# Ledger of designs, part 8: VH-VL binders against Probable molybdopterin adenylyltransferase (moaB)

Target 1, 163 residues: Probable molybdopterin adenylyltransferase (moaB), of Methanocaldococcus jannaschii (q57631)
Amino acid sequence: MHKRIKNIKYAVVTVSDSRYNDLIKGKEVDDKSGKLLKKELNAKVYTIIPDNKNMIKGIVEHIVEFFDVDCIVFTGGTGIAERDVTVEALKEIIEKELDGFKIIFQKLSYEEVGFSAMLSRAMAGIYKGKIIYALPGSVNACRTALKIIKEETGHILGHLREG

## First folded at step 17 (VH-VL; from u1 with light chain Q27E)

Design w3
Fold by ESMFold2, fold request of step 21:
Structure w3 (fold): chain C 163 residues (1-163), chain A 122 residues (1-122), chain B 108 residues (1-108)
Amino acid sequence: as target 1 above (163 residues)
Amino acid sequence: QVQLVQSGAEVKKPGASVKVSCKASGYKFTYYYMEWAKQAPGQGLEWIGEINPESGDTRYNQKFQGRVTMTRDTSISTAYMELSRLRSDDTAVYYCARYKDFGDYEGWFDPWGQGTLVTVSS
Amino acid sequence: QIVLTQSPGTLSLSPGERATLSCRASEDVRSYYLHWYQQKPGQAPRLWIYGASNRATGIPDRFSGSGSGTDFTLTISRLEPEDFATYYCQQYGSSPLTFGQGTKLEIK
């Protein structure tokens, strides 16, 4: 039985060419999922990056190196289209995948929407003692994932730190 | 069953204000942005703005900035849109609609309220 | 802002015919952010297709959506009497969100 870590420090990264393009053009940016995650997790870090593997891997390395966070939460770019590279990029760097997160996320999604849950995909993994979550870009998906994240992240960190 | 029920038709003079209500039922009101759209007679649809019912935060289409105010009362699951300094080209049906998304798909409206006709006449 | 141009403005066809409705965006829009609505006179719009190709609940199989980039299409394989209405596309790919001007599908 592991102690649950409390006072978890989060980073939130929105992955979206569309939102990033609005940002660099100086337009109003409508990042509903990122804002939800930032607020609900009281994130210490919040940023928007394009759908680019090197940017995704680079922002992980940067946050791990220079910020005091326990967990990084990505939202966006988790579909199966060629431009969706978040899960694929993270798979290139994570040390262990937390398969249980994906399964529980899909189960909760199925209970809500039935077969349409196949349109929604998530993952989680471990990197350098940190937890990395990758979530779809919708508010709906982020609310579903937050139920899991808020309940289990402290437990998972407890296991990591007792090793 | 998810439902949005809007207040009744209004007739206003130029320069007046109108406040349209949108009562939600059948879902968790604070979980979904409420959107507002305008449809002038015989015309298409134009986005006015939105409110986050949880925080009360709003975003407005620039065309309506300074004349539109969106509010909500979470105790009765009701959103409001007020349009001031009415002009003849504000004559339209005004709709509320619930923001929806799922997976990586974002930004459609489902359901819509039945619409509120606002007529601005001298 | 992204302009959605629907063509044709009016499409006159008979029941049993195939209808093809076009929506062209002035800039790239991911299919995730392109949606279609049906509206009949005196009624509110109804969600028909979300994410370019996904039918909303209860929408018949004769409706299909497709497209990517700047070119999107709503197809009705065999028109039924209840299908005659105005159809709007809408984008969420760039702020502010916008609607096309509509295609009125009417009986010939």
Scores: ipSAE 0.846, ipTM 0.931, lowest interface PAE 0.7, mean pLDDT 94
Fold by ESMFold2, last read:
Structure w3 (fold): chain C 163 residues (1-163), chain A 122 residues (1-122), chain B 108 residues (1-108)
Amino acid sequence: as target 1 above (163 residues)
Amino acid sequence: QVQLVQSGAEVKKPGASVKVSCKASGYKFTYYYMEWAKQAPGQGLEWIGEINPESGDTRYNQKFQGRVTMTRDTSISTAYMELSRLRSDDTAVYYCARYKDFGDYEGWFDPWGQGTLVTVSS
Amino acid sequence: QIVLTQSPGTLSLSPGERATLSCRASEDVRSYYLHWYQQKPGQAPRLWIYGASNRATGIPDRFSGSGSGTDFTLTISRLEPEDFATYYCQQYGSSPLTFGQGTKLEIK
């Protein structure tokens, strides 16, 4: 009964005031991490939103209601500064946190940069049968997280749907 | 040891083209964007554009759009920048540099190539 | 595009003195996206500080960076002879990325 789900459908959401402001002004948008995630996960949905808690929570509800995806991956807004609200917003809605993701991500980050990893935060959780990941905004962080996401998402979905 | 080694100095006439190479070693070439910058004599630095070595996708500073072409050869870990229809104010040192980021920090250049002097004179 | 204005243009000091170099952005730039480079004549730029305050590997602790919003500084607590160079700030907060015009730190 421990079935690993294949052919996982992803949404990718970039959270960045900076990138959103470029978008709204009609400027070229340089979203390296979002493009990496979109490509590597073959995302069905890709969008950019500002660092705003209500917009983060709102985009989750919108995607869950109107799109056929298994997993939502956020990039950006995960630091500890006042303007970084992605983790805080998602904690207001997730039903179960997947603490193992955070621990493994931090371990891999620590191996790369040592104690500076303290300021690099990631989170995963369950909401209405979907997996939500929140990642830092760098390409580096997204490559680290993709190792975990590609290996374990299907396994986690298998558990979620069998129980 | 991470290193970027550029091709040698060039002297060109107005209207010609120049192609500068940048050979990377000591890291996974396809994992990092390659950036290019211009520094005219006695002047500061100006971003020209970048290439994603994995996909070949490019972005160019609008100032250079239409005259610059960036390419790469992943089999020899080498990036190229070609500047066409050269004019006297293209005389400058041209640098390649590796894009870097980590965690929440994004968008610095490390390392830089040694630079390629391009002189445009008639 | 975001203009980075460095001041002073030239700073003439002696070894042992404290140096303070300013970088002002025309718009808000998160500290995550503000970086500093050192360049000596005939050489390529070298990463010095990333993210406003993080020293690159091997950079002496007499160098420190600080600031947020539109105002950033690079401070050298005690100048050594090898510190005389031009310093550039750079932003990645809005496309296209841009550099300041540089501050030349020269021996008096």
Scores: ipSAE 0.844, ipTM 0.930, lowest interface PAE 0.8, mean pLDDT 93

## First folded at step 18 (VH-VL)

Design y1 (from w3 with light chain S95T)
Fold by OpenDDE, look of step 18:
Structure y1 (fold): chain C 163 residues (1-163), chain A 122 residues (1-122), chain B 108 residues (1-108)
Amino acid sequence: as target 1 above (163 residues)
Amino acid sequence: QVQLVQSGAEVKKPGASVKVSCKASGYKFTYYYMEWAKQAPGQGLEWIGEINPESGDTRYNQKFQGRVTMTRDTSISTAYMELSRLRSDDTAVYYCARYKDFGDYEGWFDPWGQGTLVTVSS
Amino acid sequence: QIVLTQSPGTLSLSPGERATLSCRASEDVRSYYLHWYQQKPGQAPRLWIYGASNRATGIPDRFSGSGSGTDFTLTISRLEPEDFATYYCQQYGSTPLTFGQGTKLEIK
């Protein structure tokens, strides 16, 4: 097996019109999922952006260009509403999708909430040697995903760097 | 069974402080934010603030800022709300409630505690 | 802050009738962040609808929620005696969290 990469550097990006609006208005921002991910992953980059495809793609490019991170974790905008565009945005740039992640995540979500798990989506993929995750906005969903991310991200990175 | 049980009714004088407790059971206490709400007699509901039981981080409604303190004891799965410098308009039923979310849906309360009546009178 | 205005303040109806409760927001609120509660006298509020249109566990199918933007509605297709209570809408789309003033559904 490939060696597991340790000391993974994370970036966390919350995708939320509501939280972004509060941010630009100078209001207190209630970003529970983003804060959780930032803390649990000890993320060196953390930011909030609106539900905009160009901004989602743009922030990926910006982080990849200017920050030394191995993994970018998005939370929010994964539903089925018109404004939910996180998955669609990332699919436009992802070079190789990790199909297994959404399958495993959906299974775990189904075990927790049943068929309603279909109302939210998740995905993972590779872009320019970086791992990108897209998670639902709920804290619980992020906790579920963190189990996978913490366990497997280092392994995936090992494959990317040795393969 | 998920349940929130609050402390009993309180009678206080103006200027005093009151500390209401909320004991949680049936779920992992530290995984869910605890919310607090105020309901004056015959009136609607008002959000007071919340606490992250895991970290102890709090967020308060500005209306109560400076007078409210939320804490928790994880060893007994209990959240506390303390309101100081009490005045007559603080007379109300105070509720604790568990924060819930799912997928991209966020920010509802379920379940609620049974409420604690706080009466402020001279 | 986002102000939620519920209408009517009081709704007097008889069992078997249809009830329509309105919740209007001062700003756009995404449906993911708009919720409804039922409260009976002397009791704590109880979650009724979450995310504008999702019934909470155990809530009868005669209850339905709808709406988007600034206008949200809770509908009871056929009122049962136990449905008479006060209903509150609540938003978590912007800080601070806010409630509507409530609609009291009473027996005519």
Scores: ipSAE 0.864, ipTM 0.940, lowest interface PAE 0.6, mean pLDDT 96
Fold by ESMFold2, look of step 18:
Structure y1 (fold): chain C 163 residues (1-163), chain A 122 residues (1-122), chain B 108 residues (1-108)
Amino acid sequence: as target 1 above (163 residues)
Amino acid sequence: QVQLVQSGAEVKKPGASVKVSCKASGYKFTYYYMEWAKQAPGQGLEWIGEINPESGDTRYNQKFQGRVTMTRDTSISTAYMELSRLRSDDTAVYYCARYKDFGDYEGWFDPWGQGTLVTVSS
Amino acid sequence: QIVLTQSPGTLSLSPGERATLSCRASEDVRSYYLHWYQQKPGQAPRLWIYGASNRATGIPDRFSGSGSGTDFTLTISRLEPEDFATYYCQQYGSTPLTFGQGTKLEIK
């Protein structure tokens, strides 16, 4: 019987060249998915970075080193285009992938849109006792993922911390 | 069965205000931003702004800031756009539309309301 | 803001012909954020293509979209009478979102 961890501390990272460009130009930033995640998870950390592998890996190391969070949630950069590097960057550091998250996410997406769900990617994994989620950039995808994240993250953390 | 039904045409004098309603049905009203666009006679489309029906938070195109107010009533799944200090170049069809996204694809409008003609004449 | 320039402004063709409608952005727009609408006189716009190349539900396969970066096209391989309408592109890649000025596709 595993104890479910409560009061989970989250970081949210939006990966988007376009949102990052708006930010550094001093324009209003329209980050619907990142703001949804920040609000729904009561995130301690929220930031926007460009579609860059080294920045994705670097922000993970920085957050793990300097912030007290249990879980990092990425939104954006999960597509199949060359510029989409979030999943690829995280796979270079993930210790164990949580394939069940991807399967359940795709099942929920299929129930909503049918075969179009093939274009929607999500991933989860373990790094240094933390859970890392990678989600597509849409509000729709983040709502789907939040059903899973809110229900199961505490249970997964319980497994990670059990002697 | 997803539908957006807008209020009827309006004729207004310069300096007045108009409030257009957009009633949603067939989907979870609070899950989707509501968008508003203007189309002047014989012209293209211009984005006015949006509202998050859950929070009531709004974003407006700077061209309309100071004259536009967007609100909603979640109990009747209805969004509103009010345009004040009307002038002749506000004569247009005004549309509401539901924001849509999926996967990594973001930011299209589906469906659109049928449009509300607002005529401003002296 | 990103300006979308559609060309030509008006395209006069006959049924059975191939139509090519262009949308050029003033700066890079990811294809994920570029969309097309059809509008007939007296009617609301209708979603036609999202993400540059994905047809909306019920849109015939004679319509195809393509492009990336700053150059996007909508192609109709063989025009039908019901295809004569105005077509708009729209971007969501940078605030504020904007529409092109439209291409009116009219029957000769």
Scores: ipSAE 0.830, ipTM 0.928, lowest interface PAE 0.8, mean pLDDT 93

Design y4 (from w3 with heavy chain D57E)
Fold by ESMFold2, fold request of step 21:
Structure y4 (fold): chain C 163 residues (1-163), chain A 122 residues (1-122), chain B 108 residues (1-108)
Amino acid sequence: as target 1 above (163 residues)
Amino acid sequence: QVQLVQSGAEVKKPGASVKVSCKASGYKFTYYYMEWAKQAPGQGLEWIGEINPESGETRYNQKFQGRVTMTRDTSISTAYMELSRLRSDDTAVYYCARYKDFGDYEGWFDPWGQGTLVTVSS
Amino acid sequence: QIVLTQSPGTLSLSPGERATLSCRASEDVRSYYLHWYQQKPGQAPRLWIYGASNRATGIPDRFSGSGSGTDFTLTISRLEPEDFATYYCQQYGSSPLTFGQGTKLEIK
């Protein structure tokens, strides 16, 4: 029987050229979705990076090597525009994709907005024994994903550690 | 049926304060930031600031920093904006509005309250 | 802070004509963060277009939005009498969020 892991330690990474630019200019940064995730997951790590594949992959490696977290949650950069590279970057490193997350997220989004949910590219996957989630950048999307993440992350980690 | 209903018009003298209320209905009040905007007579719209109704955290436009205070009472789904040390160029209609986003789209206002006219004259 | 400049300031047209309203940002704004509102005298603004091109619920399909980078437009294919109002663009791409000064669309 797989035990459900408790007291899960999270990192939250906001991916946004706009917010990163405000940050490095010393301006007040308005990161509503990142703040929501940080609070709701009691995140151990919180940071903002630009929409850049190498920085996305680099922050994953850095967090995995130097921080004691079980799960990394990205918000932003999941759209279909050229500048949206979070999903593409993570697909280059994910060892196993958790298709169920995408399907459930899409179903919940469809129930709210109908066919517009098709533009969502939320994903989850496994990397070096950690779970990585990629979410759209809105508070709305993050609230939807939190329903899934809070309920199932401990169970998934249990399977990873006993398998 | 999402609705924002604001308090009535106010007439104030320079140096006074005004507190505008915004009562929300038809949605989960704590799930959405409440925004406030100013529209001087015959002029465009200017963002004043916002409050997270869940935490009470606020952000203000620097132009209003030090004179504006936003609060809320979650038990009655009501947000408040107080503007102090009023001056004649504070004469305007003040709106509350609900912050909205979805997917990768962020940062529009829907719905808006009906507006509260504040007149500052000596 | 990002300045949104709308042009023209006033647009005088007749019902049945095509209207094109421009919103120019002082720096790049992703279309995800560019929105349009309609306001009639004595009324609150109403969400019209979000994310540059998505009509809000109940907005007629004669309204369309487009643009990217620094240049955005709101187009009304054939003006109806109820379309004469002031239109504002708004950005959320950089803090603080800002509105354009408005384009007043009036009957010629």
Scores: ipSAE 0.825, ipTM 0.927, lowest interface PAE 0.9, mean pLDDT 93
Fold by ESMFold2, look of step 18:
Structure y4 (fold): chain C 163 residues (1-163), chain A 122 residues (1-122), chain B 108 residues (1-108)
Amino acid sequence: as target 1 above (163 residues)
Amino acid sequence: QVQLVQSGAEVKKPGASVKVSCKASGYKFTYYYMEWAKQAPGQGLEWIGEINPESGETRYNQKFQGRVTMTRDTSISTAYMELSRLRSDDTAVYYCARYKDFGDYEGWFDPWGQGTLVTVSS
Amino acid sequence: QIVLTQSPGTLSLSPGERATLSCRASEDVRSYYLHWYQQKPGQAPRLWIYGASNRATGIPDRFSGSGSGTDFTLTISRLEPEDFATYYCQQYGSSPLTFGQGTKLEIK
């Protein structure tokens, strides 16, 4: 059994063409899910990027290289539409997928909303010793995921760092 | 059963203030933003602003900035909207509504309160 | 801000007819962020369709929503007497959120 890591350092990345467009136009940005995650995880890094595979992969590489964080949490771009590329982009770089996260997330969503849980996608994986979570863009989905993330991230990091 | 119950109709003179209450029941009050909208007689809907009941953080439509204050009391699951320096064109029905989202779908209102008629007359 | 223009402003039809209500956005809005409400006189609005095409609980299947980009449609395949009301579209795609001006569906 591995020691739970404490004082976990998080990055939060919102993936949204809509929020990104507001941001670059200098408008007020209404990023409810990103702000929730930033606050609840005391995120050291918070940014908004468009729905673009290269930007998603690029921001992971940049954060891993230049910031002292243990975990990156994405919100948005997890739907089934053509523009939704977050899960697909991350699957191109993830070394090990944490299928248990998806299963538990789906179970919690089912207990809350029943069969509508089919509309919720989520994933987690390991990349270069970091944990990456991908969450749907809603506050609802992020609250569900936070139950899991807050409880288990330190445990998972413990496994990654000890042997 | 999720329900929003608003305070009763108000008649005010120009220059006065009004404070409308919205009592929530049947859900975790702090988990959902509370939204406010205005509907002048015979007109459509206009967003006024919102409050995060957990933090108390607010966002206001620029048209109402400086005259509107939104607050809440989490101990009684109640949100408030106060509109000051009332004018005759503030005569309207004011609604509270719960912000809803799910999955990647965001930003609808369900349910709505029954509405509070505010009449501003000399 | 994104302007939602609904057309027609008033639609006069008889029960049994098909109704088509249009909502046009001044710029692209993802369907995830486009919603419809029904309002009857003296009543609060009620959620009808969320995410352009998803009926709210209890909404009859004669109502359907569709569209993407800037053009969205609410269709009632066969009007019933209770369907005569005002319908509003609403967007959450760009701050601030906005409503269309409404389409009043009235009995001819």
Scores: ipSAE 0.846, ipTM 0.930, lowest interface PAE 0.8, mean pLDDT 93
Fold by OpenDDE, fold request of step 21:
Structure y4 (fold): chain C 163 residues (1-163), chain A 122 residues (1-122), chain B 108 residues (1-108)
Amino acid sequence: as target 1 above (163 residues)
Amino acid sequence: QVQLVQSGAEVKKPGASVKVSCKASGYKFTYYYMEWAKQAPGQGLEWIGEINPESGETRYNQKFQGRVTMTRDTSISTAYMELSRLRSDDTAVYYCARYKDFGDYEGWFDPWGQGTLVTVSS
Amino acid sequence: QIVLTQSPGTLSLSPGERATLSCRASEDVRSYYLHWYQQKPGQAPRLWIYGASNRATGIPDRFSGSGSGTDFTLTISRLEPEDFATYYCQQYGSSPLTFGQGTKLEIK
């Protein structure tokens, strides 16, 4: 078995037009899922961006270039609406998708909410040796995903670094 | 079964304080934000604020800031809303409600407590 | 804050008729963050529609929600006696959370 990486460094990015609009207006921002992820992962980086493909890809590049993180976790923008572009944006840059994550996540989501689980999406992949997750915007979805992230991220990183 | 049971009706004088309790059951109390709403007689609903039962972090409607304090006791799955410096226009039914979300859908209340009538009169 | 304006204030109809309730937002609200509640006299509100168009558990299919942007609608295809109540819309798209003033659906 590959060595599990400990002391994983995380970045958390909330993707939300509504929360970003509040942010740039100088209003109080209610980002429940982002705050949960930041806390639970002890994230070194945290920010909010709008539902924009270029900004999503751009923030990945920026974090990769300027911050020493092993994993970037996105929350929000994973539905089926036109503005939900998080998954599509990340798929444009991800070098290798971890298909197992979305399958496991959808199964767990289905067990919680039934067929409605199809209304949201999640994904994981590798980019420049880093793990990227895309999660739904709900606190419950993020809490479910955290179970997987906390357990397996170190293992995945171990595989990546050993070649 | 998920339930929220609130404390009984209160009658207070102007300038006094009132503390309403909301006991949760049927779910993991610390996993869901607890919301509070106000409904004056014959009027609509107004959001007061919320508390994260896990951390104790609160967020209040600016209208109530300085007068409202939300707390919780995780050992008994109970949330509290205290309103101070009461005035006549604070007369209303106060509700606690569980915050809900799913997928990318966020920010509805389900279920609601039965409500607590607070009457402020001289 | 986002102001939700519901119309009409009061809607008087008979059982069997179609009811259309409107909720207009002062600015755009994504459907993910627009919800409806039903409230009867002496009772707490009850979730009815979440995310603009999703019926809550146990809600009859004669109820439907639709809309986007600033205009949202709750429709009852054929009114039943138990449907007469006050309906509120609520948004979570921007702080602070806000409710509409409600539409009272009463029997004609």
Scores: ipSAE 0.912, ipTM 0.954, lowest interface PAE 0.5, mean pLDDT 96
Fold by OpenDDE, look of step 19:
Structure y4 (fold): chain C 163 residues (1-163), chain A 122 residues (1-122), chain B 108 residues (1-108)
Amino acid sequence: as target 1 above (163 residues)
Amino acid sequence: QVQLVQSGAEVKKPGASVKVSCKASGYKFTYYYMEWAKQAPGQGLEWIGEINPESGETRYNQKFQGRVTMTRDTSISTAYMELSRLRSDDTAVYYCARYKDFGDYEGWFDPWGQGTLVTVSS
Amino acid sequence: QIVLTQSPGTLSLSPGERATLSCRASEDVRSYYLHWYQQKPGQAPRLWIYGASNRATGIPDRFSGSGSGTDFTLTISRLEPEDFATYYCQQYGSSPLTFGQGTKLEIK
């Protein structure tokens, strides 16, 4: 069994046009899911970006370049609307997808909300030795995902570093 | 069954304070934000603010900023809204409601408490 | 803040008729953040439609929600006596959360 990495360093990125618009307008920003993830993961980096593929990819590059983190967690933009591009954006850069994550997450979501779970998407993958998660924007979805992230991220990192 | 049960009607004088309670049951209290809304007689709904029952963090409508205080007691799954320096236009039914979201859908209230009438009169 | 304007203020119809309620936003609101409530006199509001077009649990098929951008609509295909109430739209696409002023659907 591979060694589980402890003391994982996280970055959290909320993807939301609405919240980003509030942010750049200087308005109060209500980012419930981002706040939850930031808190629960004790994230070193936290930011909000709009539903833009280039910005999503750009923020990944920026975080990888300038911050010492092991994992980047995205929340938001995973629906089926045209502006929901988080998954598509990340798929363009992910070197190796962790298919198991979306399967497990979907199962857990299905157990909670039934067939409606199909409306939300999630994914995980590896990029430049970092683990990237994409989660739905809802607090509940993030809470569900946190169960997986907290339990398995260290294990995955162990594999990455030993392999 | 998910339920929110609020405290009974209140009659207050101008300048006084009122504290309305909202007891939650049927779900994990700390997992959902608790929202509060005001409805003056014959009028529409107005958002007052919200509290994260897990952390106690609050966010208020600027209109009520400085006069409203939201708190919670997790041991009894109860949220509280206190409104101070009451005036006549504070007369209204006040509702607590559970914040809900799903997937990327966000920001609706379900369910609502039954409401608490607060009457402010000299 | 985003202002939601509902129209008409009062809608007088008879059972069996079609009802169309409008909610106009002062700026664009994604459908994910636009919701509808029903309220009857002396009762608390009840979630009716979430995300512009999703019926809440237990809401009859005669109710439908639609719209995008700044224009949203709640439609009742065939009014039943129990449908007469006040309906509110609500958004959380931008802080602060806001409600429409409501449309009172009354029996003619």
Scores: ipSAE 0.874, ipTM 0.942, lowest interface PAE 0.6, mean pLDDT 96

